# Ledger of designs, part 31: VHH binders against q9vm92r272to629

Target 1, 358 residues: q9vm92r272to629
Amino acid sequence: LEERMAFIEDYQQTQARSLLLYVREHQPAELISENGTIFSTTLDFALGKVKKMVRHAEHYSLDDARIKPPTPAEIVENQTFMVQSTDVLKSNAKFKVSEKVMAEYARLAGLYLDQIESLRPDYRWDGSRNLWILKPGYQSRGIGIVIRSSLDDILQWTSNNQNKKYIVQKYIERPLLIYRTKFDIRQYMLLTITDTKVSIWTYRDCYLRFSSQEFTMDDLRESIHLTNNSVQKRYKNKTNRDSRLPKNNMWSLDQFKNYLRIMGAPDGSWSKTYNGFKQNLVAVVMASLDETELLQNAFELYGCDFMLDEHYNPILIEINSTPDLSPSTEITARICPMVLKDCIRVVVDLPKNPTAAT
Below, E stands for the ipSAE of ESMFold2; O stands for the ipSAE of OpenDDE; V2 stands for 0.75 times the mean of E and O plus 0.25 times the DockQ between their complexes.

## First folded at step 5 (VHH)

Design m3 (framework vhh_4orz_3; at its last look DockQ between E and O 0.60; V2 from the best seeds 0.00; counts 0 for: pae E 4.6 > 2)
Fold by OpenDDE, look of step 5:
Structure m3 (fold): chain B 358 residues (1-358), chain A 125 residues (1-125)
Amino acid sequence: as target 1 above (358 residues)
Amino acid sequence: EVQLVESGGGLVQAGGSLRLFCAASGFTFSSYAMAWLRQAPGKRREWVALIYSGGSTDYADSVKDRFTISRDNAKNTVSLQMNSLKPEDTAIYFCAATGSWELVYSGTPQDYDYWGQGTQVTVSS
C-alpha cells in the first residue's frame, strides 16, 4: 500500500513535470485558443508541484517513508489536474489564456524545470508522455514487459496480477540514440561472498544492443523500445534504418568507442561511462545488502543493462541474475565464453592463489 | 617468478615509428589481459592500450589509429606498434598484466596485477 501510494505520487509529480516540459517545448501560440478548455489553474498547479519538489530535494529526502496520505481536498485537486493535464498532453487540449500569459508560463516552466533537473538530473531523461515500464520481477529477456502511460492502467495491471511481482519503472523517454536507434549496454557484474565479505567485480569488456527499428515515441511496440536479443531476433531490421548500424544489432566496445570518436565525443567519455557503471552497481548492491541474507562462499553473475544520456552518463535499467550467455551473435560468441571462463578464475582460482588471474 | 620485460624503446623523430615489446614469464600469459601504460615526467601514468585474453583491443583516444597493440600467446609477448609519433608521446612505457574482472568493492582497487620496469620512449621535435 505504501509502495502504491509512493508510485501514485511519483506518477503525479512526473505528470506535472511533463506538462511543464510540454509547455516549454512548444510555442505559446500553439498552446492557446479562445475556445480552450484548459485554464491557467492547471499550470499553476503544475508549477506549484514542481516547486514543492525543488524544496524537498533541497531540504528533505523524497524517500517513500515520508510520504503522507493525501487529504480529500488534495485528492480532488490531483484528480482534476490529472484529467486536465492529460487532455493537454494526449488530446492536444488548448489553454484559455492570452499568448502573453502563456509565454510567461513557459518561462516559469523552464525556470522550475531547470531547478529540479539540477537537483535531480535523472528527470532530464523524462519526456512529456509520462510513460512507465512494467517488468515482471521473476522474468528476464523482455518477457512480459509492457509500457503504459495511464495511471489507471498501471494500477489495474498490478491489481490483476497480484500473484506476480511487478517492477514499475519510469520509462526513459529521452535516451541517447545512435543513428536514431535505441541501444543499451550489457555490463557484467560478479558478486562474491567469502565469509562475511562481499566483493563486487565488473567486467572490463561490454557490448551494445540495438533495436531493429528507429526510435519513436509514437509507437510503443517492443521492436522499437526493447533491445534484448531475445526480442529483437523476432524482427527484421527496418529498411530505413541507418546503414551504419550493425545487421546483428550488436556492437563491441571498440565499435562504440569508434563511434564516439566519429561523433566528436569528449576525450574520456567512455571512462566516464564505465566509472559510472561501477558507481551505480556498487550503490545498488550496497542498498540491497540490508535486505539480503548473505550466503557464505557464494557467487553470482549478473548482466546489467545501461542506457546513456546525452552526456554519456549511464542509467541502470535492469540487473539480471541469470543473464543470457548464449552465443547468439559474433559479439556474444566472443564475450560470453570469456566472461564465464574468467568467472571461474575469480571464484575458484583466486581464493587459492591471490595472484591468480581474474 | 613473474617477469615482464619491455624492450624497443629509444629516441625517434616526430612522425617516426617504434615497436615496443614485452616478454612475459612466470604466469599463465594467455589468461591475462595485457596493457601498455605510459608516464611522462610530471604527469600521471596513463593507460595507452589494452588487449584482452580473447584478442579484442582497446585504445586511449590520444593514440587511436596511431598505435596498435597485439599479442602472441605462443611466445608470451605483447607488442605496441607506434606510428606517427609525436613529442607528446614521450614517456616511460610500461607493460602490465591484468585480469578481465575488475575489483570495484571490498579491497584495494588494483588495476593491474603485474608490471614491467618500463622502457623510455623519446620523440624529438
Scores: ipSAE 0.535, ipTM 0.822, lowest interface PAE 0.4, mean pLDDT 90
Fold by ESMFold2, look of step 5:
Structure m3 (fold): chain B 358 residues (1-358), chain A 125 residues (1-125)
Amino acid sequence: as target 1 above (358 residues)
Amino acid sequence: EVQLVESGGGLVQAGGSLRLFCAASGFTFSSYAMAWLRQAPGKRREWVALIYSGGSTDYADSVKDRFTISRDNAKNTVSLQMNSLKPEDTAIYFCAATGSWELVYSGTPQDYDYWGQGTQVTVSS
């Protein structure tokens, strides 16, 4: 229940940002009509919501971060906002305000979005569609994953499937595309634990996985949006797909580096991306270690999935504790056995403290 | 004991070619990424090329399309083919080994790197 309330708050915050993004992306004259059904109070609410998000992000250590239940009045205000904003975003409903008033709202929207993005850079990856991805809590390898936009549909789905333990994550609407096609990067990570410390290792090689079809937000099918090899191997590549993309939907790291050279990416772009992988993974592991008890002389191999933004910055999508290492293409047939062999060598060669008398 | 022994250095005219070799012993060569680095007089040591244990390669921008790194896991050797040499390539070239897994925790030591003694490459103008 507490998790449900937290998600509803996240969804409502995202809806407010989505409305402001929509306003910023259009000319004021496009957003208004004499016959408009949407009043300025909807914009005031969205601006207020984002102002609160900015204050919370700036002063997190000064405020309680826990979700507080809304008052009955706040529930009604939120529901009214959700209906009105959905009409704008999904049904092209128009505001009943003057063009001068709408222009001022557009200026404020830009200001507040710039403020929150400076504090939360990951928000720059959001679009105006308020899309969420629902994944089974067990490792499904793409089975049972759905993408939904409606709060009611998401809540209904989780109520109908509560035995499944679904995870609900914001969908990244603005990923880097290669030849108009979505991809992710599989990066391996190894944790080793000795009696003195936890060590974090990243593999220096990796590979890319592509969808079988061009990217579009107008179609939420898995063949477009889920780049897992286990999902994509069930689909044929569309005929009009760019011929420069691999037929087996995988690139080696060398193929990606060649792409970066062809596109004129700045010197050291891969090194910066890989350093970003390392930084992201260290941060996640360190946060997790504060909450767990360590077993001595243990190791864990993880499959980590990243996407990139338009500046080649990494976006950590998922860390899989049971990565599939089965060869499925010539690329995985080479890399996966090498990862296992090199993992065993690291684990076997680790220094260990002798048993000590107390 | 672990040893990396470079050879093939020497004097060459600008525009010429040279091939360096590195023989490795005392460790499991096939598990390590192998690299070439260089140090010109008065400059910091800089990375030149890397070949992963699986055969994938990476190059510094200054040598792309001119240098080629390769390895022979059966003979425990790595080589660097250097073409279109420039006077700026004059340096001591070092062979180095690093694990396929990078240790990345804060303040990470590079305890898995082994170094050769270096071989001099001199490119005359």
Scores: ipSAE 0.070, ipTM 0.505, lowest interface PAE 4.6, mean pLDDT 79
ESMFold2 (binder alone), look of step 5: mean pLDDT 84; pTM 0.855

Design m4 (framework vhh_4orz_3; at its last look DockQ between E and O 0.56; V2 from the best seeds 0.00; counts 0 for: pae E 2.5 > 2)
Fold by OpenDDE, look of step 5:
Structure m4 (fold): chain B 358 residues (1-358), chain A 125 residues (1-125)
Amino acid sequence: as target 1 above (358 residues)
Amino acid sequence: EVQLVESGGGLVQAGGSLRLFCAASGFTFSSYYMAWLRQAPGKRREWVALITSGGSTDYADSVKDRFTISRDNAKNTVSLQMNSLKPEDTAIYFCAATGSWELVYSGTPQDYDYWGQGTQVTVSS
C-alpha cells in the first residue's frame, strides 16, 4: 500500500513535469485558444508541484518513507490536474489564456524544470508522455514487459496480477539513440563472496543491442522499445532503418567506440560511461546488501543493461541474475564464452593464487 | 615479484618515430590485457592503447593510425610503435596490465592491476 501510494505520487509529480516540459517545448501560440478548455490553474498547479519537488530535493530526502497520505482536498485537486493535464498532453487540449500569459508560463516552466533537473538529473530523460514500464520480477528476456501511460491502467494491471510481483519503472522517453534507433549496453557484473567479504567485478568488455525498428514514441510496440535479442529475433529489421546499423542488431564495444569517434564524441566518453557503470552497480549492490543473506564462498554472474543519455551517462535499467549467455550472434558467441571462462579465473584461480589473472 | 619495465623512451623530433617496450615478469602475461597510458605535465593520465589477451587492439583517437600496440606472449613483452610523433605526444608513458575483470569494490578500485614506472618521451618541435 505504501509502495502504491509512493508510485501514485511519483506518477503525479512526473505528470506535472511532463506538462511543464510540454509547455516549454511548444510555442505559446500553439498552446492557446479562445475556445480553450484548460485554465491557467492547471499550470499553476503544475508549477507548484515542481516547486515543492525542488524544495524537497534541496532540503529533504525524497525517500518514499516520508510520503504522507493526501488529504481529501488534495486528492480532488490531483484528480482534476490529472484530467486536465492529460487532456493537454494526449488530446492536445488548449489553454484559455492570452499568448503573453502563456509565454510567461513557458518561461516559468523552463526555470522550474531547470532547477529540478539540476537536483535530479535523471528527470532530464523524461518526456511529456509520462510513460512507465512494467516488468515482471521473476521473468527475464523481455517477457511480460508492458509500457503504459495511464495511471489507472498501471494500477489495474498490478491489481489483476497480484500473484505476480511487478516492477514499475519510469520509461526513459529521451534516450540516446544511434541512427534514430534505440539501443542498450549489456555489461556483465560478477559478485563474489569470500567469508564475509563481498567483491564486485565488472567485465571490461561489453556489447550493444539494438531495436530492429526506428525509435518512435508514437508506437509503443516491443519491437521498437525493447532491445533484448529474445524479443528482437522475432522481428525483421525495418527497411527504413539506417543501413549503418548491424543486421544482427548488435555491436561490439569496438564498434561502439568507432561510432563515438565518427560522431565526434569527446575524448574519454567511453571511460565516462564505463565509470558510470561501475558507480551505478556498486551503488545498487550496496543498497541491496542489507536485504540479502550473504552466503560464504559464493558467486553470481549478472547481466546489467544500461541506456545512455545524450552526455553518455549510463542509466541502469535492469540487472539479470541469469543472463542469457547463448551464442545467438557473432557478438555474443565471442563475448559470452569469454565471460564464463574468465569468471573461473576470478572464482577459482584467484582464491588459490592472489596474483592470478582475473 | 610482479614487474613491468618500460624502455625505448627518449627525445625525438616532430614527425619522428619511437618504439616503446615493456617487459613483464612475475605474472601470467598471456592472460592479461596490456595497455599504454601517458601523462603529460600538468595533465591527467590518459589512455593511449590497449591490447587484449587475444590480440585485439584499441587506440585513443589522438593516436589512432599513428601508434601501434603489439605483444609477444612468448617474450612477455608489449610494445608501442609511435610514428608521426607530435609535440603533444610528449609525456611519461606507462605500461599497465589488467585482467578482463575489474575489481570495483572490496579494496581500492584500480583501473589496472600492475604498472610500470614509466618512460619519458619528449617530442621537440
Scores: ipSAE 0.550, ipTM 0.822, lowest interface PAE 0.4, mean pLDDT 90
Fold by ESMFold2, look of step 5:
Structure m4 (fold): chain B 358 residues (1-358), chain A 125 residues (1-125)
Amino acid sequence: as target 1 above (358 residues)
Amino acid sequence: EVQLVESGGGLVQAGGSLRLFCAASGFTFSSYYMAWLRQAPGKRREWVALITSGGSTDYADSVKDRFTISRDNAKNTVSLQMNSLKPEDTAIYFCAATGSWELVYSGTPQDYDYWGQGTQVTVSS
């Protein structure tokens, strides 16, 4: 119950940010009407929510009670906010305020969003649609993954699927696109355990997986938004897709590096991205080790999925403990057997893999 | 016993060329990534070029289009063709090897598993 209340609070905070993003991205005149049904108190509520989030992010050691139950009055106020803000975001409902008042709200929205985004850079990945991705807790290649925007739909989905443990995660609405098409990067990680010591290995090669269709937020179909090869192989590429993208929806690392050069990416962009992969993966493993029983002579292979932001910063999406290593393209036909072969060599040769010499 | 032995260094005038060689023994060469690094006097060791076990190559920006790394798995050798040499290329050049898996945590992270002793390259104006 405590987890459910925490999610509801996270959703409501995200709705407030989504509303402010929507206001920032539109001209004030576009947002108002004499016959508007949305009152300025909805904006006041959103601004207040974001200001509270800024205060928490700056001084979180002073404010540890974020998940306390709301009062009945706060529940009603939250419900009113959710209804009105949803009408704006989903139905283009208009505010009943003057253009001068709306312009001031737009200025404040920009100010508060800049403030929270400076403290939480990951919020720059969000859009105005308050989208969440629901993933089954078992190993899934996109099976049972859905994207939802409605709080009620999300709560009902988890209730209607009683024997499944779902993970609810904020959907990244502003990923880096290549030729207007969404992609992810499959990175392999190996954990090895010898003499009750854990070693973390990252594979030096990787590959990109593309959607079969151009990216749009106007359509939430899996063929657009789930870049897993197992999902995308069920779909044909649309004819309006950029011809520079691969027919089999996969790029090698060399192809991506060439793309970065052509686009004039800063020198060393890939090395910084890969270092970011390593840092993200080490952090996740270190956070998990205190809860793990160590077994001598053990190893585990993981498939790790990353997206990038517009500055080529990695965004860790998923770590799969049973990654698909089936060769499905020329690229995976080369990489996947080598991952397995080199994994076995590391595991077999651990006593013969000496620590660094100087 | 793992050995990486560099050769082919020497003195050359600016604009000239040299080819460095590295002979490898004591490990399964075809399964390793091979790299060249260099260290100028008073500077940090810097990466120059890398070739994967599958033959893909990558270069530091400072040497791109002038240097070419290649490997011969039958002879267990890796080479670095250095063209259009500049005085700034003066350094000790090291051959190094690492597996396809990078060890990123086991105490202090390690960049390369094996190193050669280095060979001096001096470029005069």
Scores: ipSAE 0.197, ipTM 0.577, lowest interface PAE 2.5, mean pLDDT 80
ESMFold2 (binder alone), look of step 5: mean pLDDT 84; pTM 0.852

Design m5 (framework vhh_4orz_3; at its last look DockQ between E and O 0.43; V2 from the best seeds 0.00; counts 0 for: pae E 3.5 > 2)
Fold by OpenDDE, look of step 5:
Order: structure tokens, then sequence, then C-alpha cells
Structure m5 (fold): chain B 358 residues (1-358), chain A 125 residues (1-125)
């Protein structure tokens, strides 16, 4: 229940940001009409909500534990806002305000968004569609993953599937694309526990996975938005997809680095990305340690999936405890056996010989 | 005792060439990836080149097509051929050994398992 409430609040906050983003990204003249059905109060509400977010981010933790149930009045206000904002975002409803007034709202929207994004950089990845991805708790190879925009749909989905634990995450609407195609990076992580000591290892090699289709938010099909090989192998590459993309929908790290060079990425971009991998993974693991009983003399291999933003910052989207290590492509045929072999070195050889190669 | 000993550094004019060597001992050299890193005054240490145990090579963008890393497993040596040197290449160059797995957390993060003491490379304009 608390989680549900937290989600609803997050959804609503996201909606507010989405509306402001929409306003910021459009010309004022495009957003207004003499016969507009949306009033300035909707914008006021959105601004107020984001302003509140800024204050909380500055002074308070946005942890779920601090979420209070909304008052009846707040519920009504939120409902009204959701309806009106949805009309704008999904149905292109227009505001009944002057162009001058709309321009001012756009200015304020920009200001408040910049403030909140400075405190929460991850919000920069959000678009105006307020999309969420639902994953089954025991997710395997993209099975059962759905993307939804409607709060009611999301809540209904989770209610109808009570027997299945679902994870709801904000869908990244503005990922870094390569040749207008969605991709993620598979990074391997090894956890070892010895004498109650936790060690985190990252593999120095990784690979990229591409969607078979050009990226678009107008079509939410899995062929476009999922990058897992298990999913993409079912689809043919779109004919209009850039010819520079690999047929097997995978790149090696070297190929990616080459791309970065071609694109004129700053020196050290990959290093930045990789360091980001390490930081994110350590953070996630540490956050989880308090919740789990440590097994002695244990190890586990994970496949970690990252997306990138336009600045090559990594976004952790998934950690898989049973990663697919099948040699499905030339890329995986190479890297997967190596990862396994090298795991043995860390788990078996290193404890026996501290000078053993890892 | 594990040792990495760099050599071949010195003063060279812009456009010139140098070849650095690193002699390794005290560990199973053939099982490790070898890397060159450099640190210029006032700058943080940066990766330059890497060669895997299998002989795959990788380079920083700044040195690509100018530098070549190679290894001799029989002699436990790794070398860095540096051509078309620039003043910006001036730094202390370090040889390092690492496995495929990087220890990110175990009290202290460790990027490389073993380090040399470094050799100075100075490129004059």
Amino acid sequence: as target 1 above (358 residues)
Amino acid sequence: EVQLVESGGGLVQAGGSLRLFCAASGFTFSSYAMAWLRQAPGKRREWVALITSGGRTDYADSVKDRFTISRDNAKNTVSLQMNSLKPEDTAIYFCAATGSWELVYSGTPQDYDYWGQGTQVTVSS
C-alpha cells in the first residue's frame, strides 16, 4: 500500500514535470487557443508541484517512507490536474490564455525544471509522455515487460496480477540513440563474499545491444523499445534503419569506441561511462546489503544493463542474476565464455593465490 | 615479489619517437592484461593503451594511430611504441598489470593489480 501510494505520487509529480516540459518545448502560440479548454490553474498547479519537489530535494529525502496520504482536497486537485494535463499531453488540448501569459509560463517552466533537474539529474531523461515500464519480479529475457502511460492502467495491471510481483520503473523517454536506434550496454558484475567481506568486480569488457527498429515514442512495441536479444531475434531489422548499424544488433566495446570517435565525443567519454557503471553498481549493491543475509563463501554473476544519456552518463535499468550467456551472436560467443572463464579465476584461483590473474 | 620496471623514457623533440619497455616479474605475466597509463603535471592519471593476455589492443583516442602497444610473453615484457610525439604527450608513463575483472569494491577500489614506478617522457616543442 505504501509502495502504491509512493508510486502514485511519483507518477503525479512526473506528470507535472512532463507538462512543464511540454510547455517549455513548444512555442507559446502553438499551445493557446481562444477556444482552449485548459486554464492557467493547471499550469499553476504544475509549477507548484515542481516547486515543492525542489524544496523537498533541497531539504528532505524523497524516500517513500516520508510519503503521507493525500487529503481529500488534494486528491480532487490531483485528479483534476491529471485529467487536464493528460488532455494537453495526449490530446493536444489548448490553453485559454494569452500568448504573453503563456510565454511567461514557459519561462517559469524552464526555470523550475532547471532547478529540479540540477538536484535530480535523472529527471532530464524524462519526456512529456510520462511512460512507465512494468517488469515481472522474476524477469527473464524481456518476458512480460509492458510500457504504459495511464496511471489507471498501471494500477489495474498490478492489481490483476497480484500473484506476480511487478517492478514499475520510469521509462527513459530521452535516451542516447545511435543512428536513431535504441541501445543498451550489457556490463557484467561479479559479487564475491568471503568471511563476510563483500567484493564487487566489474568486467572490463562489455557489449552493446540494439533494437531492430528505429526509435519512436509513437509506437510502444517491444521491437522498438526492448534491446534484449531474446526479443530482437524475433524481428527483422527495419529496412529504413541506418546501414551502419550491425545486422546482428550488437556491437563490441571497440566498435562503440570507434563510434564515439566518429561522432567526435570528448576524450574520456568511455572512461566516464565505465566509471559511472562502477559507481552505480556499488551504490546499488551497498543499498541492498542491509536487506540481505550474506552467505559465506558465495559468488554471483550479474548482467547489468545500462542506457546512456546525451552526456554519456550511464543509467542502470536492470540487473540480472542469471544473465543470458548463450553464444547467440559473434559478440556474445566471444565475451560470454571469457567472462565465465575469468570468473573462475576470481572465485577459485585468487583465494588460493593472491597473485593470480583475475 | 611482483615487479614492473619501466624503461625507455627521455627527452624527445616534437614529431619524434620513443619506445617504452616494461619488464615484469613475480607473477604469471601471460595471464594478465598489460596497460600503459600516463600522468602529466597537474593532471590526473589517464589510460593510454592496453593489451589483453590474448593480444587484443586498445588505445585512448588521443594516442590512436600514433602509439602501438605490444607484448612478448616469452620475455615478460610489454612495450609502447610512441610515434609523432607531441608536447601534450609529456608525462610520467606507468606500466600496469590487470586482470579482466576489476575490483571495484573491497574496501578500496583498485583499477590495476600491479604498478610500475613510471618513466618520464618529455616532448619538447
Scores: ipSAE 0.412, ipTM 0.749, lowest interface PAE 0.6, mean pLDDT 90
Fold by ESMFold2, look of step 5:
Structure m5 (fold): chain B 358 residues (1-358), chain A 125 residues (1-125)
Amino acid sequence: as target 1 above (358 residues)
Amino acid sequence: EVQLVESGGGLVQAGGSLRLFCAASGFTFSSYAMAWLRQAPGKRREWVALITSGGRTDYADSVKDRFTISRDNAKNTVSLQMNSLKPEDTAIYFCAATGSWELVYSGTPQDYDYWGQGTQVTVSS
C-alpha cells in the first residue's frame, strides 16, 4: 500500500511538472482559445505542486516528518487537476485566459522548473508525457518490460498477481539519439574487497546497443525503446534505416569516439562522459555499502547501463549483478571474454601490487 | 617493483627512421594496454600511439602511416617504429601502461598506471 501511495504521489508530481514543461515549450498564443475549456486554476495547482516540491527538496528531513494524508478536498483537487491536465497534454485542450496572462504563467513555469531542476538534476531529462517503465523484479533480462503513460493502466498492471513484483521507474523522455535512434551504453564495474577496504574498478572499454527502429514518443513498442540485445535480436531493422548505423545494432567504444569526432564534439567529451560514469557508480556503491560487513578477497562483477543526454552527461539506468557475457555479436565476442580474463587478472594481481588495496 | 625503461632514442636526419623500445617488468604485461606519448619543448605531453592487450592499434593523426606500434608479450616489450621522421617529431618519448580496469575509489585517478622516464628523439632538418 505504501508503495502504491508513494507512486501515485510521484505520478501526480510528475504530471504537474509535465504540464509546466508543456507550457514552457509553446508560445503563449498556441496554448489559448476564446473557447478554451481549461482555466487558470489548473496552472495555479501545477505551480503550487512544484513549489511544494522545491520546499521539500530544500528541507528534506523536516518535511519528511510532517507529511500527512491528503484531505477529502485535496483529493478532489488532485483528481480535477489530473483530468484537466491530461486533456491539455494528450488532447491539446486550450486555456481560457488572455495571452498576457498565459505569458506570465509561462514565465513562472520556467522559474519554478529551473528551481526544482537545480535541486533535482535528473528532472531535466523528463518531458511532458509522464511516461513510466515497468520492469519485472526477477525476470529483468528485458523480458516483460513495458512502458505506460496512464495512471490507471499502471495501477491495473501492478494489481495483476503475475505482475505483482514489478518495479516502476520514470522513463527518460529526452535521451541523446544517434542518427535518430536510441541507444544505451554497457559499462562493466568490478568490486573487490581486501584488507577490509572496498575498491571500485571501472572497465575502460564499453559498447553501445541500438534500437532497431527510429525513436519516437508516439509509439511505445519495445522494438523502439528497449535497447537490450535480448529484445532487439527478435526484430528486423527498419527497412530504410540510416546506413551509418550498425546492422548488428552494436558499436564499439572506438566507433562511438569516431562518431564524436565526426560530429565536432568538444575535445575531451568522452573523458567527461567516462568520468561521469565513475562518479555515478561510486555514489551508488557507497550509498549501498555503508553498513555491509566486509569479506577478504571477495569480488563481484556488475553490468551497468547508461544513457546520455544531449550534453553527453551520463544517465545511470541499471546495475545488473548477473550481467550477460554471451558473445552475441562481433563486438561482444571480443569484449566479453576480455572482461572475464581481465577480471581474473585483477584478482590474481592484488597480492602482487601493494597499492591495489590502498 | 614496476619498471618501464625506454631505449632507442637519438639524433637522426629528417626523412630517417628510429625504433624505440620499452622494456616492462613488475606487472602482468599481457593484460595492459601500452602507449607512447611525447613532449616537445614548451608543449603539452601528447598521445602518439596505443596498442591494446589484444593487439589492436590506434595512432594520432600526425603520425598515421609513418609510425607503427607493436608489442611482444613473451618478452614484455613494446616498440615504436618511426619512419619518415620530421623535425616536428622532436620530443621526449614516454612509454606508458594502463590496465583494462581503472581503480576509481581509493586514490588519485591517472590516465596511465605506469610511466617510463622517457627517451629523447631529435630530428634535424
Scores: ipSAE 0.135, ipTM 0.587, lowest interface PAE 3.5, mean pLDDT 82
ESMFold2 (binder alone), look of step 5: mean pLDDT 85; pTM 0.866

## First folded at step 6 (VHH)

Design g31 (framework vhh_8fcz_2; at its last look DockQ between E and O 0.60; V2 from the best seeds 0.48)
Fold by ESMFold2, look of step 6:
Structure g31 (fold): chain B 358 residues (1-358), chain A 124 residues (1-124)
Amino acid sequence: as target 1 above (358 residues)
Amino acid sequence: QVQLVESGGGLVQPGGSLRLSCAASGFTFSSYAMNWVRQPPGKGLEWVSGINSGGGSTYYADSVEGRFTIIRDNDKKMVYLQMTSLKTEDTAVYYCARDSSTGEWELVYPFDYEGQGTQVTVSS
């Protein structure tokens, strides 16, 4: 129940940010009308919500453990805000203010967004659609995953499926696209245990997995938005798809590096991305370690899924403890055996690790 | 017998500067790329900066780009991190690390060949 109230607050905060992003993305004259139905109090509410988020992020909120229920007056204010902001974002409803007043709101929106994004860099990945991804808690390999934007729909969905324990996660609205198509990157990670020490390894090679269709936020179908192979193999590539994309929906790392060169990406963009993979994976492993097992040759292989933002920064999506290493394309037919062979090299060389206990 | 000894940390006010040093021994220093990493209080490892074996390419985390400079001296077997415009969020223990690999697996952690690190505290 506390999770439900925390999610409602997260959703409302995201809606406020979404409205400010929308305002920043448009010229003030485009947002107003003499016959507009949206009041400036909607903007005041959004600005106030984001300012509170900035204060909490700077002070690491003293109330993190508890979410207070809203008063009846706050419920009405929240409902009014949600209705009006949704009309703006989804129906292009106009504000009833002067252009001068709208321009000042746009300036404030930019200021507050810059403040919160400097404290929470991951917020730069959001857009104005307030989309959330709902995943079944039991490992389903993409089965039963849905993307929703409506708070009521999300709450109803999770209530109707309580015994499945859905995970609700903010959808990344600004992923890097290749030829207007969404992709992710499969990165392998190996954990090895020698005596009491855990070592973390990342594989230097990886591969990309593409959607069968062009990316659009106007259609939330899995064939567009879920890039994992178990989903995409059920779909046929759209006939007007960019011919430079692979027919089997996979690229090698070398193909991606060639793309980066063609697009004029800064030198070292892949090295920065790969270093980001390393940073993210070490942080997750260190946060999750509970105790150490005393095994000389223990190891665990993980499949890690990343997306990139428009600046080639990595976004960790998932770590899979039982990755499927069955070759499905010529790319996986090469990489998957190599990953396994190189795991054996690491295991054989464990006694040569300079750790004093080995 | 790989040894990395960090030094140069200390207490600094916001906006101040520090230069961290790392003395390397027990391996062919000029053959390895080198990194600075940091661990803020109660938080996990954070990569800060890297430099290739020849010193011609440098890389920085977004949070430090424009403020920090990584430098190496292969003759003296030293890596440096010049830090300027320090912020309270830069408070951490700083370690230097070498890149290691077996086949296509790159060793990313642990710090077994890294020293005790050097504490940087940015506080009023």
Scores: ipSAE 0.374, ipTM 0.674, lowest interface PAE 0.9, mean pLDDT 80
Fold by OpenDDE, look of step 6:
Structure g31 (fold): chain B 358 residues (1-358), chain A 124 residues (1-124)
Amino acid sequence: as target 1 above (358 residues)
Amino acid sequence: QVQLVESGGGLVQPGGSLRLSCAASGFTFSSYAMNWVRQPPGKGLEWVSGINSGGGSTYYADSVEGRFTIIRDNDKKMVYLQMTSLKTEDTAVYYCARDSSTGEWELVYPFDYEGQGTQVTVSS
């Protein structure tokens, strides 16, 4: 129940940001009409909500434990906001305000969004569609993953599938694309526990996975929005997809680096990305350590999936225990055996010889 | 024995500058990439900046990009962190850390730092 409430709040906050983002990204004249059905109170509500988020982020840790049940009045206000904002975002409803007033709202929207994004950089990846991804718990390979936009749909989905634990995550609506195609990076992580000491290792080599389809938000099918090989192998590459993309829907790190050069990416872009992997993974692992019983003389290999933003910052989207190491492509046929071989170096050779190559 | 000794920390006002130094010994310095990491009060260690073994490539956390500069002198076995436009959020104990692995698996945690660190406090 608490988790549900927390999600609802998060969804509503996201909706507020989405509306403000929409307002920021459009010209005031495009958002208004003399016959508009949306009133300024909707904008006021959105601004107020985001402002509250800013204050909370500045002064308090985003702790779900602080979530209070909404009052009856708040529930009604939230419902009204959700209906009106949805009309704007999905049905292109117009505001019944003057252009001058709308311009001011746009200014404020920009201001508050900048503030919250400075405190929560991950919000920069959000679009205006308020999409969420639902993943079945303890399942791998993209099975049963669905993308939803409606709060009611999401709640209904989770209710109907009570036998399955679902993880609900905000869908990244503005990922970095390569030739208009969604991709992620598979990064390997090794955890070792020796004498109750936890060590985190990252593999210097990685690979990219592509969707078989051009990216579009107008179609939420898995073939477009999921990149893992287990899903994509079921689909044919579309003919309209860029010919420079690989047929097997994978790139090596070298191929990606070459692409970065071709595209004129700043020097050090990959280094930035890779360091970002390390930072994110350490943070996630450390956050989980308090909840984990450490086993003596244990190790575990993980496949970590990252997306990138336009600045080549990595976004961690998934960590997989016992990742698929099958040689399904020439890329994985090369890297997977190497990863495994080198794991042995870390787990077996290194303890015997601390100066051994890893 | 690998030794890393940090220095140069202190109290500075927001907008101020500091230069941190790290003296390295006990290993072939020019063969290793070097890093600066920091630990803010009540927080975990975070990576700040890195420089490759030759000094030709540098990289920075987003939070310090454009404000901090990492430099190394292989002859002197020194790595430096020039910090400018310091902010209150930069307050931390700063450590220099060596890349600990030579293979494809890179040790990320714990950081390979042996020094006591140097305290940087940014306060008005």
Scores: ipSAE 0.511, ipTM 0.838, lowest interface PAE 0.4, mean pLDDT 90
ESMFold2 (binder alone), look of step 6: mean pLDDT 82; pTM 0.838

